# VH-VL binders against Protein DJ-1 homolog C (DJ1C), part 30

Target 1, 167 residues: Protein DJ-1 homolog C (DJ1C), of Arabidopsis thaliana (Mouse-ear cress) (q8vy09r84to250)
Amino acid sequence: KKVLVPIGYGTEEIEAVVLVDVLRRAGADVTVASVEQKLEVEGSSGTRLLADVLISKCADQVYDLVALPGGMPGAVRLRDCEILEKIMKRQAEDKRLYGAISMAPAITLLPWGLLTRKRTTGHPAFFGKLPTFWAVKTNIQISGELTTSRGPGTSFQFALSLAEQLF
Key: E = the ipSAE of ESMFold2; O = the ipSAE of OpenDDE; V2 = 0.75 times the mean of E and O plus 0.25 times the DockQ between their complexes.

## First folded at step 17 (VH-VL; framework fv_inotuzumab)

Design Z5 (from Y1 with heavy chain Y57N, light chain S33T; at its last look DockQ between E and O 0.85; V2 from the best seeds 0.00; counts 0 for: pae E 2.1 > 2)
Fold by OpenDDE, look of step 17:
Structure Z5 (fold): chain C 167 residues (1-167), chain A 117 residues (1-117), chain B 112 residues (1-112)
Amino acid sequence: as target 1 above (167 residues)
Amino acid sequence: EVQLVQSGAEVKKPGASVKVSCKASGYTFTDYYIHWVRQAPGQGLEWIGGINPDTGNTVYRRKFQGRVTMTADTSTSTVYMELSSLRSEDTAVYYCARDYTEGMDVWGQGTLVTVSS
Amino acid sequence: DVQVTQSPSSLSASVGDRVTITCRSSQSLVDSTGDTYLSWYLHKPGKAPQLLIYEVSNRFSGVPDRFSGSGSGTDFTLTISSLQPEDFATYYCMQYIQFPYTFGQGTKVEIK
């Protein structure tokens, strides 16, 4: 199973690393891709993360799962990456799994129109940014091909849920 | 068994308020949304609004804004719809219905609300 | 608001007949993921409406296979391949891609 975990400046390190590590341990082929011009990016808490490839190398790849970590300005950097947007829209259109944690649902997926009629959770501080009617306060929320979660503290549950769905 | 059970028929005067209840059972109350739909005599179905039982957040049809209030009580698994400033054209059978992605799959039995002077 | 126009308003048919009801929306009911949010309901007097079809062509659980839905974008059809006595009722389409949800005006299927 092929998994994409994109990262950028200000990506939440716990969320990203837990996703990558748990999914790899589950047997997935996980690609960490930088949306920046460099493979090395500094996370939201000052920890440097090293991506495997630049996101441009992922443009034409097909993934069984794309999981978006949160963090600021990480989630914004992901949102503003046109290549990633195209990947995610194609992912959703093909009914392949995708996930977002923390503020990623509100900041990254929502602007791309990928939360339409989706039961969605996210970071408490950004809960008001989610579609008001559809938003829920669960730690893990599955809605079709979409899985969302709340933040660093729920990262393991999020990653495990995705692994369970993937295999 | 999954079911929605509504409160009984109501007769109201114009200008009054009515509060209809919808008790859910047989499933996790907060996992589904509840909508309210009505049918006036000789008319079709009309969506009124919906509520997220998990958060209490609501969405209402514009024509009912300011007159309708939907609430959810998780302790009793009950959703309420209150309609104020009643008028004769509010005479209808009111239904609650469970919904998420597959449409409104479970409906209450309906509550007749009659508004007459 | 999304307008939904249903046709015909009424029709007369006999048991065994093929019945077709159409529904047209004022805008596409397809979301960014490709899902199309059009459902069909059956409603009999004194009873609660019943879900028949969701997302254009998916039969709800327990719905007989004589009911089928088709269409795309803005044009949709409900077909009853062989009308049965219990099928005489009013049928409604409903769009639920966005709020407010809107129903067609209904199609009353009556005995000829």
Scores: ipSAE 0.820, ipTM 0.926, lowest interface PAE 0.6, mean pLDDT 96
Fold by ESMFold2, look of step 17:
Structure Z5 (fold): chain C 167 residues (1-167), chain A 117 residues (1-117), chain B 112 residues (1-112)
Amino acid sequence: as target 1 above (167 residues)
Amino acid sequence: EVQLVQSGAEVKKPGASVKVSCKASGYTFTDYYIHWVRQAPGQGLEWIGGINPDTGNTVYRRKFQGRVTMTADTSTSTVYMELSSLRSEDTAVYYCARDYTEGMDVWGQGTLVTVSS
Amino acid sequence: DVQVTQSPSSLSASVGDRVTITCRSSQSLVDSTGDTYLSWYLHKPGKAPQLLIYEVSNRFSGVPDRFSGSGSGTDFTLTISSLQPEDFATYYCMQYIQFPYTFGQGTKVEIK
């Protein structure tokens, strides 16, 4: 089972690391990809994270799951990555699993047009930016192939939900 | 079995209000959206609006803004639609329908609302 | 608002006939995930509408195999391969990609 977890400047460290660790422990082949120009990125709280590869090496790969951590400006860095946008749109088109936690639903997925009729949750501070009718306040929300969650405090639940869906 | 059961027919005078209930059973009420659709005599189907029972958030077709209110009572698994300032053109059969991934898959039996002086 | 137009407004057919109804949208009904949000409903007088087809081509649970849907983007078709006595009804397409949801004007299928 192949998983992509992209990171960038200002990625939320708890969300990224918990996601990677839980999925690897579940037996997934997890690739951590930097959307920046280098493998080392500084997270939202100042933690230095080292990716496995640059996102450019992921462009032609097929993943069973692509999962987006949040963080500011991390979610913006992911949003502005054209390669990642193409990967995610192909993921959704091919009906493969994808997920987003915290700020990523509102900041990253929404501008990509990936929330049409999707029941979604997200970070409380950005909840008002989600489509009003569709947004919910659950800790974990599955809507088809999309799983969303609220923030660092739900990171384990998010990762475990994805692992269960994946295996 | 999944069901939506609506309240009975109503006869109202112009200017009055009507409140139609839609009681859900056989599924987790807050997991699905409820929409209201009407059909006036000799006309097609017309979407009025919808409610997210989990949050209470609503969306209404513009022509009904200011006259329609949809609410949900989680304790009774019931959605209500209230239409105020009734006019003769509001005479119709009103349906509730649940919606999620498969479109509007389960419909209530319909409630005839007649507006006549 | 997205407008949806059906053709024909009515048709006359016999049991066993193949029936085709078309639906045209003023805008694409395809989202960024590649999903297309057009559904078909059957409606008989005095009864609630019934979902037949969702997302263009998926038969709703319990809908007979004689009903099929097809189409792309803005042009859609409902086909009844062999009309049965219970199929005489009015058929509606509906777009549900965005609010307000809108129905076609309906196609009445009548006995010849």
Scores: ipSAE 0.526, ipTM 0.831, lowest interface PAE 2.1, mean pLDDT 93
ESMFold2 (binder alone), look of step 17: mean pLDDT 93; pTM 0.947

## First folded at step 18 (VH-VL; framework fv_inotuzumab)

Design B1 (from Z2 with heavy chain T101Y; at its last look DockQ between E and O 0.91; V2 from the best seeds 0.00; counts 0 for: pae E 2.6 > 2)
Fold by OpenDDE, look of step 18:
Structure B1 (fold): chain C 167 residues (1-167), chain A 117 residues (1-117), chain B 112 residues (1-112)
Amino acid sequence: as target 1 above (167 residues)
Amino acid sequence: EVQLVQSGAEVKKPGASVKVSCKASGYTFTDYYIHWVRQAPGQGLEWIGGINPDTGNTVYRRKFQGRVTMTADTSTSTVYMELSSLRSEDTAVYYCARDYYEGFDYWGQGTLVTVSS
Amino acid sequence: DVQVTQSPSSLSASVGDRVTITCRSSQSLVDSTGDTYLSWYLHKPGKAPQLLIYEVSNRFSGVPDRFSGSGSGTDFTLTISSLQPEDFATYYCMQYIQFPYTFGQGTKVEIK
């Protein structure tokens, strides 16, 4: 199973690393891709992460799962990446799995129109930015091909849920 | 078996309020949304609003904002719709309906609300 | 708001007839995931509406195969291949891609 985990400046390090590590341990082929001009990016807490490839190398790849970590300005950097947006829209259109944690649902997926009629959770600080009617306060929420979660403290549950769905 | 059972018919004076209940059973109450739809005599179906029983969050049609209040009681698996400042034009059969991914898949039996002087 | 225009307002038909009802929306009912949010309902006087078709062409559980839905984008059709006595009713389409949800005006299918 092929998994994409994109990262950028200000990506939440715990969320990103837990996703990558848990999914790799589960047997997935995980690609960490940078949306920046460099492979090395500094996370939201000052820890530097090293991507495997630039996001441009992922443009034509097909993934079984794309999981978006949160963090600021990481979630914004992901949102503003046109290549990633195209990947995610194709992902959703083809009914393949995708996930977002923390502020990524509100900041990244919502502007792309990928939360339509989806029960969605996210970081408490950004909960008000989610579609109010559809938003829920669960730690893990599955809505069809979409899985969302709250933040760093729920990262393990999030990653395990995705692994369970993937295999 | 999924069921939505509504309260009985109501007769109200103009300016009064009415509160209709919708009791859900046969499924996990907080996993689905409940909407209200009405039909006035000789008219078609009209969406009023909806509620998320999990959070209590609501969405209302603009024409009803300020007059309609939807609430959910998870302990009894019941949704309520209260309409205030009633007018003759509010005379209709009111339906609650369950909504998720497949549209309104289950409906209550309807509640006639008559507003008359 | 998304306007939904249904036609015809009424029609007369006999048992065994093929019946076609159309619904047109003011904007696309397709979301970013490719799902199209148009449903059809059957409504008889004194009874609750019943879901027939959801997402354009999916029959709801228990719905006879004589009912079928088709269309894309903004134009949709409900077809009854062979009208049965229990099918005389009013039919409504509904868009549910965005709030407020809106119904077509309805089509009353009467016996000829």
Scores: ipSAE 0.773, ipTM 0.912, lowest interface PAE 0.7, mean pLDDT 96
Fold by ESMFold2, look of step 18:
Structure B1 (fold): chain C 167 residues (1-167), chain A 117 residues (1-117), chain B 112 residues (1-112)
Amino acid sequence: as target 1 above (167 residues)
Amino acid sequence: EVQLVQSGAEVKKPGASVKVSCKASGYTFTDYYIHWVRQAPGQGLEWIGGINPDTGNTVYRRKFQGRVTMTADTSTSTVYMELSSLRSEDTAVYYCARDYYEGFDYWGQGTLVTVSS
Amino acid sequence: DVQVTQSPSSLSASVGDRVTITCRSSQSLVDSTGDTYLSWYLHKPGKAPQLLIYEVSNRFSGVPDRFSGSGSGTDFTLTISSLQPEDFATYYCMQYIQFPYTFGQGTKVEIK
C-alpha cells in the first residue's frame, strides 16, 4: 500500500511523525515528501525533519492514501504547493483515501474546494474557519474517502483509523 | 425503517408564529442533516434551510433569515422549525427531509400551515 | 445563488410514452472532487416528495429502472422510458452543491 505524507516548514511534528510511524508499522510504503526546496525542513516546534524526496518526484505517482499533517505555517506551505494540490485533487477524483489533521482541513483542504458537503472536524482554534453547517466536533471524522481529525492529541487515533481503512 | 413524522396542521393569524416538529426514527439522529422545504398553493418546492443535529448549526435561505429558527432535541430525536411574523404568503405545506449525501432521501408527511385573518 | 430552470413546465403524455424533462443550472454543479450534485424528485398532491435520482444518474433505492438521469456540468435530463399510471406527477430537479439549495420550478406530467 503506498502512502504520501507531505511536510513543509512549520509542519506539526507530532502529527507528521505519528502518522508516518504508525503507517509504516502497519506495513505501508510511506513516502515523506518535502514541499520546500530541500529535504530538511524545520517543524513548528523546531524539530528538524528530513524528507525522503521532494514533492516534485511524487507528481506522477499513484497513492493509496495521501495524509496531511497540520502545523503553522506548515498547513499554509502545503496549501500553496501546486503539485500537492494536483495530487490531492486527483486522489479525491479517483475515490482514493485522503486525510488531513488539525489545521490542514481548514487551511489546506478548504481553499482547494475539497470539503464540499463533507462532514469534517479540525483543530479547535480553527474550527470557525470550517463550513459551519458541515463541521462536527468528533475526534475522527470519516466522510467518504476523506478522514479528518483535530490535532496532536488525536494523531494516534487518526493514523490508526487510516491504517484500518487502508488494510 | 427510516421515518420522519411531523406535527399536525396549524391555522394562524398574520403576525403570529408557528412551530412545526419533525420526529425522526430508524436511524442515528445525529449522523444526518434535516432540511425544511415548503410548497405554497400552486407553487413549486422551496428550500427554507437546514440544521446539523450534531452541533445545532443552521443555514437559512436569506429571505427567511431573521424569521426562521431551527432547533434539534437529540434526547427526543426531534427537529423543530419556528417561523415568526407570519404573512398570508407563508401559507404552505411544510416538509422536513433527511440529507444522506444523496440529496433528500426521506421526507416527512408534510404539515399544512394556513395564515389567514 | 445557483439558479435551476426546468423545461417544459408541463406536458401531456399517455401510458407507455417515453418522457424527457430537462434541467439547466446557471453554473456548473461539479465540485473539485469531480462529483456532480443534481437530484430529481417526484411529487404528487397530498403526498410527500420522493427522491428518484441523485448525483445526476444514480437511482435511489426502490426506484424502478424506467427512471434514468443523465447530463453533465449544467445540463441534465430525467427520462421515463415507459410512463406508468403512477408516474403522473410533478417532477423537480434540485441542485445541492451549495447553499441555498434550489429547486427547478417543476414539470407537471399529465394524462393525455
Scores: ipSAE 0.457, ipTM 0.822, lowest interface PAE 2.6, mean pLDDT 93
ESMFold2 (binder alone), look of step 18: mean pLDDT 94; pTM 0.956

Design B2 (from Z2 with heavy chain T101D; at its last look DockQ between E and O 0.92; V2 from the best seeds 0.00; counts 0 for: pae E 2.3 > 2)
Fold by ESMFold2, look of step 18:
Structure B2 (fold): chain C 167 residues (1-167), chain A 117 residues (1-117), chain B 112 residues (1-112)
Amino acid sequence: as target 1 above (167 residues)
Amino acid sequence: EVQLVQSGAEVKKPGASVKVSCKASGYTFTDYYIHWVRQAPGQGLEWIGGINPDTGNTVYRRKFQGRVTMTADTSTSTVYMELSSLRSEDTAVYYCARDYDEGFDYWGQGTLVTVSS
Amino acid sequence: DVQVTQSPSSLSASVGDRVTITCRSSQSLVDSTGDTYLSWYLHKPGKAPQLLIYEVSNRFSGVPDRFSGSGSGTDFTLTISSLQPEDFATYYCMQYIQFPYTFGQGTKVEIK
């Protein structure tokens, strides 16, 4: 099972590391990709994170899951990465699993047009930016191939839900 | 078995309000949206609006904005639609319908609302 | 607002006939995930509408095989391969990609 977890400047460390750790422990082949110019990025709380590869190496790969951590400006860095946008749109079009936690649903997925009619949750501070009719306040929300969650406090639930869906 | 059961027919005078209920059973009420659709005599189907029972958030077609209110009571699994300032052209059969991924998959039996002097 | 229009407004047919009804949308009903949000309903007087087809071509549970849907983008077709006595009704398409959701004006299928 191949998984992509992209990271960038200001990525939320708990959300990213829990995703990677849980999915690797479940047996997934997890690639951590930097959307920045270098492999080392500083997370939102100042932790230095070292990616496996740059996102450019992932452009033509097929993943069973692409999961987005949040963080500010991390979610914005992901949103602005054209390569990642193409990967995610292909993921969704091919009906493969994708996920976003915390700020990523509202900040990253929504501008990409990936929330049409999707029942979604997200970080309380950004909940109001989600499409009002479809937004929900559950800790985990599955809507088709998309899984969303709220923040650092739900990171384990999010990662475990994705692991269960993969295996 | 999914069911949506609506309240009975109503006769109202112009300027009054009507409140139609839609009781859901056979599924998890807060997992699905409820929409209201009406059909006036000799006319096609017209979407009025919808409600997300989990949050209470609503969306209304513009022509009904200001005179329609939709609410949900999760303790009774019931959605209500209230239409105020009734006019004769509001005479119609009003349906509730369930929605998630498959369009409007289950419908209530309909409630005839007649607006006349 | 997205407009959907049906053709024809009515038709006369006999039991056993092949019937086609078209629906045209004023804009694409395809989203960024590649899903297309067009559904078809059957409606008889005194009864609730019944879902026939969702997402262009998916038959809803319990709908007979004689009903099929096709199309892409903005142009869609409902086909009844062999009309049965219970199929005389009014048929509606609906777009549900964005609010307000809108129905076609209906196609009445009558006994010839």
Scores: ipSAE 0.480, ipTM 0.808, lowest interface PAE 2.3, mean pLDDT 93
Fold by OpenDDE, look of step 18:
Structure B2 (fold): chain C 167 residues (1-167), chain A 117 residues (1-117), chain B 112 residues (1-112)
Amino acid sequence: as target 1 above (167 residues)
Amino acid sequence: EVQLVQSGAEVKKPGASVKVSCKASGYTFTDYYIHWVRQAPGQGLEWIGGINPDTGNTVYRRKFQGRVTMTADTSTSTVYMELSSLRSEDTAVYYCARDYDEGFDYWGQGTLVTVSS
Amino acid sequence: DVQVTQSPSSLSASVGDRVTITCRSSQSLVDSTGDTYLSWYLHKPGKAPQLLIYEVSNRFSGVPDRFSGSGSGTDFTLTISSLQPEDFATYYCMQYIQFPYTFGQGTKVEIK
């Protein structure tokens, strides 16, 4: 199973690393891709992460799962990446799995129109930015091909849920 | 078995309020949304609004905003719709319906609300 | 708001007839994931409406295979391949891609 985990400047390090590590341990082929001009990016807490490839190398790849970590301004950097947006829209259109944690649902997926009629959870501080009617306060929420979660403290549950769905 | 059971018929005067209940059973109450739809005599179906039983958040049709209030009681798995400042035009059969992935898949039996002087 | 126009408003048919009802929306009912949010309901006097078809062409559980839905974008059709006595009722389409949800005006299927 092929998994994409994109990262950028300000990505939440715990969320990103837990996703990558848990999914790799589960047997997935995980690609960490940078949406920046460099492979090395500084996370939201100052820890440097090293991507495997630039996101441009992923443009024509097909993934079984794309999982978006949160963090600021990481979620914004992901949102503003046109290549990633195209990947994610195709992912959803083809009914393949995708996930977002923390503020990524509200900041990244929502502007892309990928939360329509989806039960969605996210970081408490950004909960108000989610579609109010559809938003839920669960730690893990599955809605069709979409899985969402709340933050660093729920990262393990999030990653495990995705692994369970993937295999 | 999924069931939505509504409260009984109501007769009200103009200007009064009515509160209709919808008790859900046979599924996890907070996993699905509940909507209200009405049918006036000789008219078609009209969507009134919806509620998220998990959060209590609601969405209302604009024409009813200010007059309609939807609430959910998780302890009893019951959703309520209250309509105030009743007028003759509000005379209708009111339905609650469950919704998420497949549209309105289960409906209450309906509640007749008659508004007359 | 999304307007939904249903046609015809009424029709007369006999048992065994093929019946076709159409529904047109004022805008596309397709979301960014490719799902189309149009459903069909059957409604008899004194009873609750019943879901027949969801997302254009998916038959709800327990619905006879004589009912089928088709269409795309803004134009949709409900077909009853062979009308049965229990099918005489009023049928409604509904868009549910965005609030407010809106119904067609209904199609009353009467016995000829």
Scores: ipSAE 0.815, ipTM 0.924, lowest interface PAE 0.6, mean pLDDT 96
ESMFold2 (binder alone), look of step 18: mean pLDDT 94; pTM 0.952

Design B3 (from Z2 with heavy chain T30D; at its last look DockQ between E and O 0.90; V2 from the best seeds 0.74)
Fold by OpenDDE, look of step 18:
Structure B3 (fold): chain C 167 residues (1-167), chain A 117 residues (1-117), chain B 112 residues (1-112)
Amino acid sequence: as target 1 above (167 residues)
Amino acid sequence: EVQLVQSGAEVKKPGASVKVSCKASGYTFDDYYIHWVRQAPGQGLEWIGGINPDTGNTVYRRKFQGRVTMTADTSTSTVYMELSSLRSEDTAVYYCARDYTEGFDYWGQGTLVTVSS
Amino acid sequence: DVQVTQSPSSLSASVGDRVTITCRSSQSLVDSTGDTYLSWYLHKPGKAPQLLIYEVSNRFSGVPDRFSGSGSGTDFTLTISSLQPEDFATYYCMQYIQFPYTFGQGTKVEIK
């Protein structure tokens, strides 16, 4: 199973690393891709992460799962990446799995129109930015091909849920 | 078995309020949304609004905003719709319906609300 | 608001007839994921409406195979291949891509 985990400047390090590590341990082929001009990016807490490839190398690849970590301004950097947006829209259109944690649902997926009529959770501080009718306060929420979660403290549950769905 | 059971018929005067209940059973209450739809005599179906039982968040049709209030009681798995400042035009059969995200898959039996002087 | 226009408003048919009802929306009912949010309901006097078709062409559980839905974008059709006595009722389409949800005005299928 092929998994994409994109990262950028300000990505939440715990969320990103837990996703990558848990999914790799589960047997997935995980690609960490940078949306920046460099492979090395500094996370939201000052820890440097090293991507495997630039996001441009992923443009024409097909993934079984794309999982978006949160963090600021990481979630914004992901949102503003046109290549990633195209990947995610094709992912959803083809009914393949995708996930977002923390503020990524509200900041990244919502502007792309990928939360339409989907039960969605996210970081408490950004909960108000989610469509209020559809938003839920669960730690893990599955809605069709979409899985969402709340933050660093729920990262393991999030990653395990994705692994369970993937295999 | 999924069931939605509504409260009985109501007769009200103009200007009064009515509160209709919808008790859900046979499924996890807060995993699905509940909507209200009405049908006036000789008219078609009209969507009124919906509620998220998990959060209590609601969405109302604009024409009813200010007059309609939807609430959910998770302890009793019951959703309520209250309509105030009743007028003759509000005479209708009111239905609650479960939103399976793909459509309204289960409906209550309906509640007749008659508004007359 | 999304407007939904249903036609015809009424029709007379006999048992065994093929019946076709159409529904047109003022805008596309397709979201960014490719899902189309149009459903069909059957409603008899004194009873609750019943879901027949969801997302254009998916038959709800327990619905006879004589009912079928088709269409795309803004134009949709409900077809009853062979009308049965229990099918005489009023049919409604509903869009649910965005709030407020809106119904067609209904199609009353009467016995000829």
Scores: ipSAE 0.795, ipTM 0.918, lowest interface PAE 0.7, mean pLDDT 96
Fold by ESMFold2, look of step 18:
Structure B3 (fold): chain C 167 residues (1-167), chain A 117 residues (1-117), chain B 112 residues (1-112)
Amino acid sequence: as target 1 above (167 residues)
Amino acid sequence: EVQLVQSGAEVKKPGASVKVSCKASGYTFDDYYIHWVRQAPGQGLEWIGGINPDTGNTVYRRKFQGRVTMTADTSTSTVYMELSSLRSEDTAVYYCARDYTEGFDYWGQGTLVTVSS
Amino acid sequence: DVQVTQSPSSLSASVGDRVTITCRSSQSLVDSTGDTYLSWYLHKPGKAPQLLIYEVSNRFSGVPDRFSGSGSGTDFTLTISSLQPEDFATYYCMQYIQFPYTFGQGTKVEIK
């Protein structure tokens, strides 16, 4: 099973690392990709993370899952990556799994137009930016191929839900 | 088995209010949205608005904004629609309908509201 | 607001006839994931409406195979391949891509 976890400057370390660790322990082939110009990325709390590849090397790959960590400005860095936007839109069009936690649903997925009629949760501080009627306050929310979750405190639950869906 | 059961018919005078209930069963109430649709005599179907029972958030068609209030009671799995300042053109059959991914898949039996002087 | 318009407003047909009803929207009903949000309903006086077709072409659970939907973008068709006595009713399309949700004007199918 192939998984993409993109990271950027200001990515939330707990959300990113828990995703990668849990999915690898479940047996997935996880690629950590930097959306920056370098493989080394400073997270939102100052932790330096080393990606496997730059996102440019992922442009034409097919993944069984693409999962987005949050963090500020991490979610903005992901939002502004055109290569990642194309990857995610293709993921959704092909009905393959994708996920976003914390700020990423509101900050990254919403501007890409990927939340139409999607039951979505996200970080409490950004809940009001989600489409109000569709937003929910569950810890984990599955809506079709999309899974969303709220933040660092739900990272394990988010990752385990994705692993279960993959396997 | 999914069911939506509505309250009985109402006869009201102009200027009054009406409150119609819609009791859901056979599914997890908070996982689905409830919308209200009406049909006046000789007319087509008209969407009024909807409610997210999980959060209580609503959306209303502009012509009903200010006159309609939708609420949900999760403990009884019941949605209510209240329409105020009734006028004769509000005479219609009012339906509740469930919504998630398949459009309006299950509907209540309808509630006739008659507004007459 | 997204408007949807049906054609014809009414028609007369016999049992066994093939019937087609057209629905046109004022803007595309396709979202960024490629999903299209148009549904069809059957409605008889004194009864609740019944979902027939969702997302253009998917039959709802329990809907007979004689009902089919097709179309793309802004132009949609409901087809009843062989009209049965229970199919005499009014049919509505509805767009549900964005609020306010809107129905077509309805197409009344009557027995000849």
Scores: ipSAE 0.574, ipTM 0.844, lowest interface PAE 1.8, mean pLDDT 94
ESMFold2 (binder alone), look of step 18: mean pLDDT 93; pTM 0.950

